VHH binders against Putative asparagine synthetase [glutamine-hydrolyzing] 2. Designs and how they scored, part 10

Target 1, 228 residues: Putative asparagine synthetase [glutamine-hydrolyzing] 2, of Methanocaldococcus jannaschii (q58456r2to229)
Amino acid sequence: CGINGIIRFGKEVIKEEINKMNKAIKHRGPDDEGIFIYNFKNYSIGLGHVRLAILDLSEKGHQPMGYNVDEDKIIYRDDELDRADIIIVYNGEIYNYLELKEKFNLETETGTDTEVILKLYNKLGFDCVKEFNGMWAFCIFDKKKGLIFCSRDRLGVKPFYYYWDGNEFIFSSELKGILAVKEINKKENINKDAVELYFALGFIPSPYSIYKNTFKLEARQNLIFDLD

## First folded at step 23 (VHH)

Design k77 (from k67 with S101L)
Fold by ESMFold2, last read:
Structure k77 (fold): chain B 228 residues (1-228), chain A 118 residues (1-118)
Amino acid sequence: as target 1 above (228 residues)
Amino acid sequence: QVQLVETGGGLVQPGGSLRLSCAASGFTFSDYAMGWARQVPGKGLEWVSYIISDSETYYQDSVKGRFTISRDNAKSTVYLQMNSLKPEDTAVYYCAKDAWLFESEDYWGQGTQVTVSS
């Protein structure tokens, strides 16, 4: 599977942009794709997902996935996501999700680990990741709290790249997803200090990449944006 | 579509010289940094040299003073002059457009073999 997203503070996000990002990483998820757009007065958000449906081909595994807290209802259809309070795009597998359902007495309707992530986030906040055994990269948009919560598993198995320049945050499972909507690879965007570090050390130390304003989310790392 | 074609490899004795060339097409050459990477037998891929502009060149320590990267924007070509060649320089050398998109092979050429032996 693959995830994509754009968060902007000065311009709206257009569905075509997320569609370009999804197409750029389609090989990660040839079976299904989804898009969510939310343009609010002070910020705009687009989320994208491509899915490889190996074991469960049901529509209930579709992403982006939403949770309406007041109605206690999971939303997994793109045209209904405007009713969700919390929305996720996620690539991974939470091995212990069934144990977590029992431990926290979660009532679930989709049978997916994605739903368990959403409901544990609602119950435990950012600390939900302390309960997970698995591999993951995800982004949660929490409308009520006005925040974005991104996380990567403790071993860094699932990829998460992002671009941040103070005006927009763009993320993708692969750098080419970002390149579909932002030209990060022209010579003017080369971080010369990172080039020197690479040739001195044999690698580019985290969190840097060779491109200005472009980074990897590290293993075990969480990233939180307060949108207000 | 981006196309990179390396030439100039071959068999050379230790202490000898070779000049690699990479002809580029399918993009505005002068807008992009270019690089040379090599795959040494039994080892992974490593970056050898990188050029942003005529005055902004970078080299790994093992080739400094022996290799010179240059570019001719009018001919859309990047070069690697390799002098005082050593057996450890034996590798397949790849030209790359902005080679730092490491996981994407769309920005690499097919490579040219350089063999340094007696």
Scores: ipSAE 0.332, ipTM 0.753, lowest interface PAE 3.1, mean pLDDT 87
Fold by OpenDDE, look of step 23:
Structure k77 (fold): chain B 228 residues (1-228), chain A 118 residues (1-118)
Amino acid sequence: as target 1 above (228 residues)
Amino acid sequence: QVQLVETGGGLVQPGGSLRLSCAASGFTFSDYAMGWARQVPGKGLEWVSYIISDSETYYQDSVKGRFTISRDNAKSTVYLQMNSLKPEDTAVYYCAKDAWLFESEDYWGQGTQVTVSS
């Protein structure tokens, strides 16, 4: 699986951009893809997901996944995501999702750990990640609160790359996803420190990435954006 | 279409020298950093050297002082001068475009075999 997204101020995100990102990381999930676009007064959001269906090709596993809080309903069709209050793109596995369901008395309709994430976020807010055991990288858009919540697991197993320049936030499971929509002079924007680190260590450590303004979310780290 | 063609590989004795060349086409060569990676059979790719400009070059520790990367933008070619070769340098050497390959694989040539053996 793979996740993609764009949060932009002052310019609308178009579906084609998310399509490009999804295509760039299609190898991570060739079986299904989803797109969500939301345009507000001062910001625009696009979320994308590519899915590898290992067990079930059911539509219940489709992402982005939405949660309508008032109706207590999961929205898993792209054309109905406008009805959702909370939308998530998620890559990972929450191992204890059944235990959490019981612990917090959650009613679920899809049987997915994704649903548990959505509902626990609604209940506990950002602290929901403290309850999770597993591997994850996800981005949640909370429409009611007007915020973005991104999270990576404690060990950094699931990848999460992002671009941030103060006005535009682009994220992807792979750097290639970001570069599919963000044009940069790749020579001039090389992070020399990152290069040095690579040759010194054999890898680029988080939070650094090979280009300026590109980063890897650190293990156990959360990103919160207030969009209002 | 991006094309990278490596040449210059071969069999040499320990202490010998080789000069690899990579002819690039299908993109504006001068706008991109270039590098060399190598792969030993059964192992993953590892970066050997990377060049942004003449004053901005990087090397793996194992090849520092022995290998020199350079580029000729007019010829759209990147070079790897390999001196004092060791058996441990035996691998298929690949030319690579762009810095993001440090994070993920993308454009590689067909590779050229370098064998260092007595």
Scores: ipSAE 0.350, ipTM 0.770, lowest interface PAE 1.5, mean pLDDT 92
Fold by OpenDDE, fold request of step 24:
Structure k77 (fold): chain B 228 residues (1-228), chain A 118 residues (1-118)
Amino acid sequence: as target 1 above (228 residues)
Amino acid sequence: QVQLVETGGGLVQPGGSLRLSCAASGFTFSDYAMGWARQVPGKGLEWVSYIISDSETYYQDSVKGRFTISRDNAKSTVYLQMNSLKPEDTAVYYCAKDAWLFESEDYWGQGTQVTVSS
C-alpha cells in the first residue's frame, strides 16, 4: 500500500494531481486506488491511496476511508467521503487492533484495523497512537477540527516522505510520489547536508531527504497541522 | 527517454587505473547532479561518487583520494577516474542521474564491470 496527499493554501488541489501521485507509487498497491478532494475556504486537501490486497479486495479495505461520527458509519466510496468527519489514508498494520477494539469497546463494521484507527482517534485524539502496536504511516484529516494528523510508527517501518515550504504540504510513501506533482530544480534544490550525511553514514537519516524542503517523518513522530 | 550508457570498465591489476564514462541522453544534463554507484554481487547499491558541479563533489570514504568524478556538460558525460584500484573496488559500476536516486533505484544505466584482480 501507499499513501499520498496534498495540503495547499491558496490553490485548489485537483484530482489529477492525486492521480499522478498514485500512479507514481502504484507499484506499492496495484489492486485498488482511492482519491479524496476537499476544497475549503482557505485550504485545499487531496488524499490518495493505493492498495495492495493481501486478504481481500472488498470495499471494506478501500481508502481513503471516512468516518461519519454522528451516524457512526464508515464511508467506503470516494464519492461519499464528503459525508465523513474524519478521513484517513493509512499504510501499515496495527497488530493489536482487535485487542484495542475490546479495550475501548469499539463497535466496528469493516473488521479492518483502519477503522479501529479512525474510531480510536475520535475517542483519544492524537494519543491514539500510543495504544498502537505495529507498523504504520498514516494521515488523518479531521474535517470538523480542521486539522491534519500524520503519524509514523515507533521504528519507522512504514515510509513517510513529505514536502513543506510554508504553504504547501505534500506527502507520500515514496519520494517519487511527491516529485510527481512538485516540480523542483533537481540540481539547485539538492540538500548538500543530506549528501554529506549519506557519504558519512551510508544513508540519509531522518528527518532529512535528498532535496531541500523534503523530509522523512521520523520514527515515532507525529505531525499536526492546524488548518484554521 | 533517459539513457545512461556506461563504458570504460574492465580487468585491471591492483594499483591500476580505469576511467569510466557515462554518456547521458534524454534530459538536460546540466540541470542534474550525476553520480556513480557500484554493486557487488549479493550486496546492495552504494554510491561511490556524486557531482553537482566542479566544486561540489562527494566521495565515499573508501575511494577518497583515489577516485575523481568529473563532468562535461557539453558532452553530457560524467566520468569517474579510478586510480590505485583495489580488489575491494571490484563491482558493477552504474551511472546514476538525479539526486533522488538516493531514495530510489530508478534511472540507472546497464552498468560496467570493474574487476580488480592479480
Scores: ipSAE 0.726, ipTM 0.904, lowest interface PAE 0.7, mean pLDDT 93
Fold by ESMFold2, fold request of step 24:
Structure k77 (fold): chain B 228 residues (1-228), chain A 118 residues (1-118)
Amino acid sequence: as target 1 above (228 residues)
Amino acid sequence: QVQLVETGGGLVQPGGSLRLSCAASGFTFSDYAMGWARQVPGKGLEWVSYIISDSETYYQDSVKGRFTISRDNAKSTVYLQMNSLKPEDTAVYYCAKDAWLFESEDYWGQGTQVTVSS
């Protein structure tokens, strides 16, 4: 599976942009794709997902996945996501999701670990990741709290790259996804200090990145945007 | 679509010279950094040299002083002048657009074999 997203504070996000990002990483999930767009006065959000449905072939595994808290309903159809309070795009596997379902008395309808992430986030907030045993990269949009919550598993098994320039946050499972909507690799964007370090050391050490304003979310890292 | 074509490889004696050329098309050449990487037998791909502009060039320590990277933006071509060649320089040399993180054939040429031996 693969995830994509754009968060902007001064310009709308259009569906075609997320489509381009999904197409750029389609090899990660050729079986299914989904898109969510939310344009609000002070910010705009697009989320994208491509799915490899070998083990979970049902429509109930479709992403982006939403949760309507008041109705206690999971939403997995793109055209119904406006009703969701919390929306996720997620790549990973939470090994202990059945144990967590029992531990927290979660009433579930999809049989997916994705639903368990959504409901535990609603119950525990950012601390939900402390309960997870697994591999993950995800982005949650929480409409009620007006925030974006991104997270990567403790070992960094699932990839998460992002671009941030103070006005827009663009993320993808692969840099190719970001390149579909932002030309991060022009020569003016090369971080010359990173190039010097690479040729001196044989690798680019943290916190440096080869492209300006472009990073990978490190293992065990969370990233939170307050959209207000 | 991006196309990179390397030429200039061959068999050469230790101490000899070769000039590699890479003809680029399908993008605005002057907007991008270019480089040379090599696939050493039994090892992974490694960056040899990198050029952002005429005055912004970088070299692996093992080739510094012997190799010179240059570019001709009018001809959309990047060069690697290789002097004082050693047997350890034996590799397939690839022209590359952008940085290492883009592991795609769209950003790498076909490669040209350089063999340094008696």
Scores: ipSAE 0.482, ipTM 0.824, lowest interface PAE 1.8, mean pLDDT 88
Fold by OpenDDE, last read:
Structure k77 (fold): chain B 228 residues (1-228), chain A 118 residues (1-118)
Amino acid sequence: as target 1 above (228 residues)
Amino acid sequence: QVQLVETGGGLVQPGGSLRLSCAASGFTFSDYAMGWARQVPGKGLEWVSYIISDSETYYQDSVKGRFTISRDNAKSTVYLQMNSLKPEDTAVYYCAKDAWLFESEDYWGQGTQVTVSS
């Protein structure tokens, strides 16, 4: 699986941009793909997901996945995501999602760990990740609160790259996803410090990437954007 | 469409020299950093040298003082002068454009075999 997204101020995100990102990382999930676009007064959001169907081959595993809080319903069809209050793109596995369901008395309709993430976020907010045992990288758009919430697992197993320049936030499971919509790879955008680190260490340590304004979300790190 | 064609590899004795060339096309060459990576069978890709500009070059410690990377923007070509070659330098050498290769084992071109053996 792979996740993609764009949060932009002042310019609308179009479906084609997310399509390009999904295509760039299609090898991570050739079985299915989803797109969500949302335009608000001062910001625009696009979320994308490519799926590798290992456990769940049904449409219930489709992402982005939405949660309508008032109706207590999961929305997993792209054309209905406008009805959702909380939307997620998620790559990973929450091992204890069944235990969490019981612990917090969650009623679920899809049987997916994704649903458990959505509902537990609704209940506990950002602290929901403290309950998770597993591997994950996800981005949640809380429409009601006007928030973006990104999270990476404690060991940093699932990848999460992001670009941020003060006006545009672009994230992807791979740098290729970001490159699909942003020219971050020109020579003037090379992070020289990162290059030096690579040749010194044999790898680029978090949070850095080879490009300026482009980072890896660190293990166990959360990223929160207030969109208002 | 990006194309990178490596040439200049071959068989040399220890202490010998080779000059690798990479002809690039399909993009504005001068706008991008270039580099050379090498891969030994069964091992991962490792960067050998990287060039942003004439004054901004980087080298793996194992090749410092022996290898020199350079570029000719007019010819859209990047070079790797390899002197004092050692058996440990034996590998397939790949030319690389996008710096994101630092995060993956992907490479461009067909590569060129360099074999250092007595």
Scores: ipSAE 0.802, ipTM 0.922, lowest interface PAE 0.5, mean pLDDT 93

Design k77 (from k67 with S101L)
Fold by OpenDDE, last read:
Structure k77 (fold): chain B 228 residues (1-228), chain A 118 residues (1-118)
Amino acid sequence: as target 1 above (228 residues)
Amino acid sequence: QVQLVETGGGLVQPGGSLRLSCAASGFTFSDYAMGWARQVPGKGLEWVSYIISDSETYYQDSVKGRFTISRDNAKSTVYLQMNSLKPEDTAVYYCAKDAWLFESEDYWGQGTQVTVSS
């Protein structure tokens, strides 16, 4: 699986941008893809997901996944995500999702760990990640609160790259996803310190990447954006 | 549609010299950094040299003082002058378009074999 997203201020995100990002990382999930676009007064959001079906492909595993809190319903279809209060794109596996379901008395309809993440976030907020055992990278859009919440697992198993320039936030499971919509790789945007680190260490350490304004979310870290 | 074509490899004796060339197409060459990587038999791919501009070049410690990277933007070509070659320099050398964190073949050429042996 792979996740993609764009959050920007002052310019609307269009479906074609998310399509390009999904295409760029399609090899991570060739079986299914989803797109969510949301245009608000001061900001625009696009979320994308490519899916690898390990078992049977069904709509229950489709992402982005939405949760309507008032109706206590999961939303599967992209064209219905406007009814959701919380939307997630998620790559990973929460090993203890069934235990969490019982511990917090969650009612679930999909049987997926994704749903457990959504509902546990609704209940516990950002502290929900403290309950998770597993590997994950995800981005949650909380529409009611006007909030973006991104998280990466404690060991940094699942990748999460992001670009931020003060006006636009672009994230992807791979740099290639970001490159699909932003020319971050021109020579003027090379992080020279990162280059030096590579030739010194043999790798570029987190949180840095080879490009300016482009980072890897560090293990165990969360990113929170207040959009209002 | 990025294309990178490496040439200049071959068999040389220790202490000899080779000049590798990489002809690039499918992108605005002058806008991007270029580099050379090599794969030694039984080992992983490693960057050897990297060039942003004439005044901004980088080298692996093992090749410093012996290898020189340069570029001709008018010809969309990057070069690697290899002097004082050693047997440990034996590898397949690849030209790369700023593919630092990518293992995709889209950013690499076919490579050119360099063999240093008596």
Scores: ipSAE 0.803, ipTM 0.922, lowest interface PAE 0.6, mean pLDDT 93
Fold by OpenDDE, fold request of step 24:
Structure k77 (fold): chain B 228 residues (1-228), chain A 118 residues (1-118)
Amino acid sequence: as target 1 above (228 residues)
Amino acid sequence: QVQLVETGGGLVQPGGSLRLSCAASGFTFSDYAMGWARQVPGKGLEWVSYIISDSETYYQDSVKGRFTISRDNAKSTVYLQMNSLKPEDTAVYYCAKDAWLFESEDYWGQGTQVTVSS
């Protein structure tokens, strides 16, 4: 699986941009894909997901996944995500999702760990990640609160790259996803420090990436954006 | 279509020299930094050298002082001069234009075989 997203101020995100990102990382999930676009006042959001089916391919595993809190309903279809209060794109596995369901008395309809993440976030907020045992990278859009919440697992197993320049936040499971929509100077935007680190260490350590204004979310790290 | 064609590989004795060339086409060569990576069978890819400009070159420690990367923008070609070659330098050498390959192994060309042996 792979996740993509754009949060932009002052310019609308269009479906084609997210589609480009999904295509760029399609090899991570060739079985299904989803797109969510939301335009609001001073910001625009796009979320994308490519899915690798492990067991079966059903609508219950489709992402982005939405949660309508008032109706206590999960939203599966992209064209219905406007009804959701909370929307997630998620790559990973929460090993203890069934235990969490019991511990917090969550009623679920999909049987997925994704739903457990959504509902536990609704209940506990950002602290929900403290309950998770597993590997994950996800982005949650809380429509009601106007918040973006991104998280990466404790060991950094699932990748999370992001671009930030003060006006636009672009994230993807791979750099290729970001580059699909963000044009940069391929020489001037090289992070020379990252290059040096690579040749010193044999890899580029988090939070650095090979490009300027591009980063890797560190293990166990969360990003929170107040959009309002 | 983007194309990178590596040449110049071969069999040499320890202490010998080779000069690799990478002919690039299908993109504006001067707009990109270029680099060389190598791979030994059964092992991962490792970047050997990287060039942004004539004054901005980078090398793996194991090849410093022995290898020199250079570029000719007019010919859309990047070079790797390899001197004082060692058996440990035996690998398939690849040319790359995409910096994101520092963190990914999604795609590499055919490469050129370098074999250092007595």
Scores: ipSAE 0.855, ipTM 0.953, lowest interface PAE 0.5, mean pLDDT 94
Fold by ESMFold2, fold request of step 24:
Structure k77 (fold): chain B 228 residues (1-228), chain A 118 residues (1-118)
Amino acid sequence: as target 1 above (228 residues)
Amino acid sequence: QVQLVETGGGLVQPGGSLRLSCAASGFTFSDYAMGWARQVPGKGLEWVSYIISDSETYYQDSVKGRFTISRDNAKSTVYLQMNSLKPEDTAVYYCAKDAWLFESEDYWGQGTQVTVSS
């Protein structure tokens, strides 16, 4: 599976941009894809997902996945996501999701670990990740709280790359997804310190990156945007 | 779409010189950094030299002072002047367009053989 997203302040996100990002990483999830767009006065959000549905081709695993808190209802169809309060794009596997269902008395309808993430986020907020045993990279848009919550597993197994220049936040499971909508690899964007370090050391050490404004979300790290 | 064509390789005596050229097409050449990598027999691919602009050039330690990278944006061509060649410089040399994060043949040339022997 693969995830993509764009968060912009002052400019709209259009569906074609997320389409281009999904196409760029289609090999990660050839079986299914989805898109969510939300354009608001002060910010705009696009989320994309490509899914590898090897064992289960049911539509209940479709992402972006939404949760309507008041109705206690999971939404997994793109054209119905406007009814969701919380929307996720997620790549990973939460090994203990069945134990978490029992521990927190979660009523679930899809049989997916994705649903468990959504419901535990609703119950525990950002602390939900302390309960997870697994591999993950995800982005949650919490519409009522007006925030974006991104997270990566403790070992950094699932990838999360992002671009941030103060105006827009663009993320993807692969840099190719970001390149579909942003030219990060022109010579003006080369981090010359990273090049110098490579030729001195034989590798580019953390926290350096070869491209300006372009980063990996590190293992065990969260990133939160307050959209206000 | 991107095409990189290396020329100028061959057999040369130790201490000799060669000039490699890489003709580029399918992209706006002047917008991108370029480099040379080599495949030494029995070793993996290693970066030799990198150029952003005429004053922003980089070299691995083993070739410093002997090799010079340059570019001609009007001709969409990058060069590697190789002086004082040693047997350990024997390799297939590849031209590359910004291949730091893209492991794709679309950003590498087909290579040119350089052999340094008596």
Scores: ipSAE 0.457, ipTM 0.816, lowest interface PAE 2.0, mean pLDDT 88
Fold by ESMFold2, last read:
Structure k77 (fold): chain B 228 residues (1-228), chain A 118 residues (1-118)
Amino acid sequence: as target 1 above (228 residues)
Amino acid sequence: QVQLVETGGGLVQPGGSLRLSCAASGFTFSDYAMGWARQVPGKGLEWVSYIISDSETYYQDSVKGRFTISRDNAKSTVYLQMNSLKPEDTAVYYCAKDAWLFESEDYWGQGTQVTVSS
C-alpha cells in the first residue's frame, strides 16, 4: 500500500495532482486507489491512497477513510468523504487492533484496523499512537480541529517522505510520488553542505538532508500542522 | 523514460586506467547533477564521485587524485576517468541521475563491472 498528500496554504489542490501521485506509486497498490480533495478558505488538502488487496478483498478497506463523529459513521467511498470530520490515509498493520477495540469499548462497522485508528484518534488525540503495536505511516486530517497529524511507527517499517517549503507540504510513501508534482531533485535543489558532509564523513548526519526542503520522517516521529 | 547505460568496465592490471561512460536519455540532462556509485564485493553501495557542474565536483577520499568525473551536456554523457587503479577499486560501478536516497531504480543504470587484478 501507499499514501500521498498535498497541503497548501495559498493555492488550491487539484484532483489531477493527487491522481498523478497515485499513478507514480501504483506498483505499491495496484488493486485499488482513492482520492480526497478539500479546499477551504486559506488552506487546501489532497489525500491519495493505493491499496494492495491480495488477502483483503473488502471495499470497506478502501482509503481515504473518513469518520463522521456526530453520526458515528465510517465513510469509505470517495464521493461521500465530504461528510467526514476526520480523514486518514494509512499504510500499515496494527497488530493489536482487536485488543484495542475491547480495551476502549469501540463499536466498529468495517472490521479494519484503519477504523480503529480513526476512532482511537478521536478518543485520545495524538496519544493514540502510544496504544498501537504495529507498523504504520499515516496522515490524519482533522477538519473540525483544523489540523494535520502525521505519524510513523517506532521501528520505521513503513516509509513516509515529505517536502515542505513554507507554502506547501507534500508527502508520499516514495519520493516518486512527490516527484510527480514537484521537481525536488534538480541540481539547484541539492543541499551542497549535505554533499560535502557525506564525502567527508561517509554519511549525511542529522539534521541535514540532501535535497532542499525534502525529508524522510524518522522512526517514532510525528508531525503536526495547525492549519488555522 | 529515464535510461542510463554504463560502459567501459573490464579487467585491468593494478596501476592501470579505465574510462567509464554513462549515456543518459529520457530527461533534460543539464538540469540534473550526476554521480558514480560502486558496490564493492561484501560491502554496501557507496558514492564514489558526484558532479553538479564543471566546477563543482566531489570525490570520496580513497579516489581523490586518481579519479576524475566530468560531463558533456551536449552528448548527455557523464564520465569517470579512473587512473592508478588498485585491487580495492574492484566493484560494480553505477551511474546515477541524482538519486541520493536510492529509492527508485529509474535513477540508476544497470552497472558495469570493474575488476583490478594481476
Scores: ipSAE 0.430, ipTM 0.806, lowest interface PAE 2.0, mean pLDDT 88
Fold by ESMFold2, last read:
Structure k77 (fold): chain B 228 residues (1-228), chain A 118 residues (1-118)
Amino acid sequence: as target 1 above (228 residues)
Amino acid sequence: QVQLVETGGGLVQPGGSLRLSCAASGFTFSDYAMGWARQVPGKGLEWVSYIISDSETYYQDSVKGRFTISRDNAKSTVYLQMNSLKPEDTAVYYCAKDAWLFESEDYWGQGTQVTVSS
């Protein structure tokens, strides 16, 4: 699976932008894709997902996935996501999701670990990740709290790249997803310190990235964005 | 459609020289950094050299002082001048646009063989 997103201030996010990002990483999820757009006065959000559904082709595993808290209802159709309070795009596997379902007495309807993430986030907030045993990269849009919560697993198994320049936050499972909507790879945007480190060490260590304003979310790292 | 075509490989004696050329098309060449990578037989792919501009060049330690990367923006061409060649330099050499998008073969060529032996 793969995830994409744009959070932008003062300018709308257009569905075609997310569609370009999904197309750029389609090899990660050839079986299904989804898009969510939310344009508000002070900020705009687009989320994208591509899914590899080897074992389960059920539409109930479709993402972006939403949770309407008051109705206690999971939403997995793109055209119904406006009713959700909390929306996720997620790539990973939470190995202990059935144990967490029992531990927290969660009433579930989809049988997915994605639903467990949503409901446990609603119950525990940011601390939900302390309960997870697995590998993940995700972005949660919490509409009522007005925030974005991004997280990566403790070993950094699932990828999460992002661009941030003070005006827009763009993330993807792969740099190609970001490149579909932002020209970050022109030569004036090359981070020369990262190039020097690569040729000295044989890799670019985690806080550095090859493109200016472009980063890898580190293993164990959370990123919280207050939209208000 | 990005195209990168490497030429200039061949058989050379230890201590000899070769000049590799990479003709590029399908993009605004002068806007992008370029690189050279090589695949040594029985080993993985490794990056050799990288050029942003004539004054901004980078080399792996094993080739510093022996290899020189350069570019001619008017001809949309990247060069790798390889001097004092060693048997360890035997590899298929690939030209790459941007050098860092390792996932896409659309950003590099088909390669040129360099063989350094007696």
Scores: ipSAE 0.393, ipTM 0.787, lowest interface PAE 2.5, mean pLDDT 87

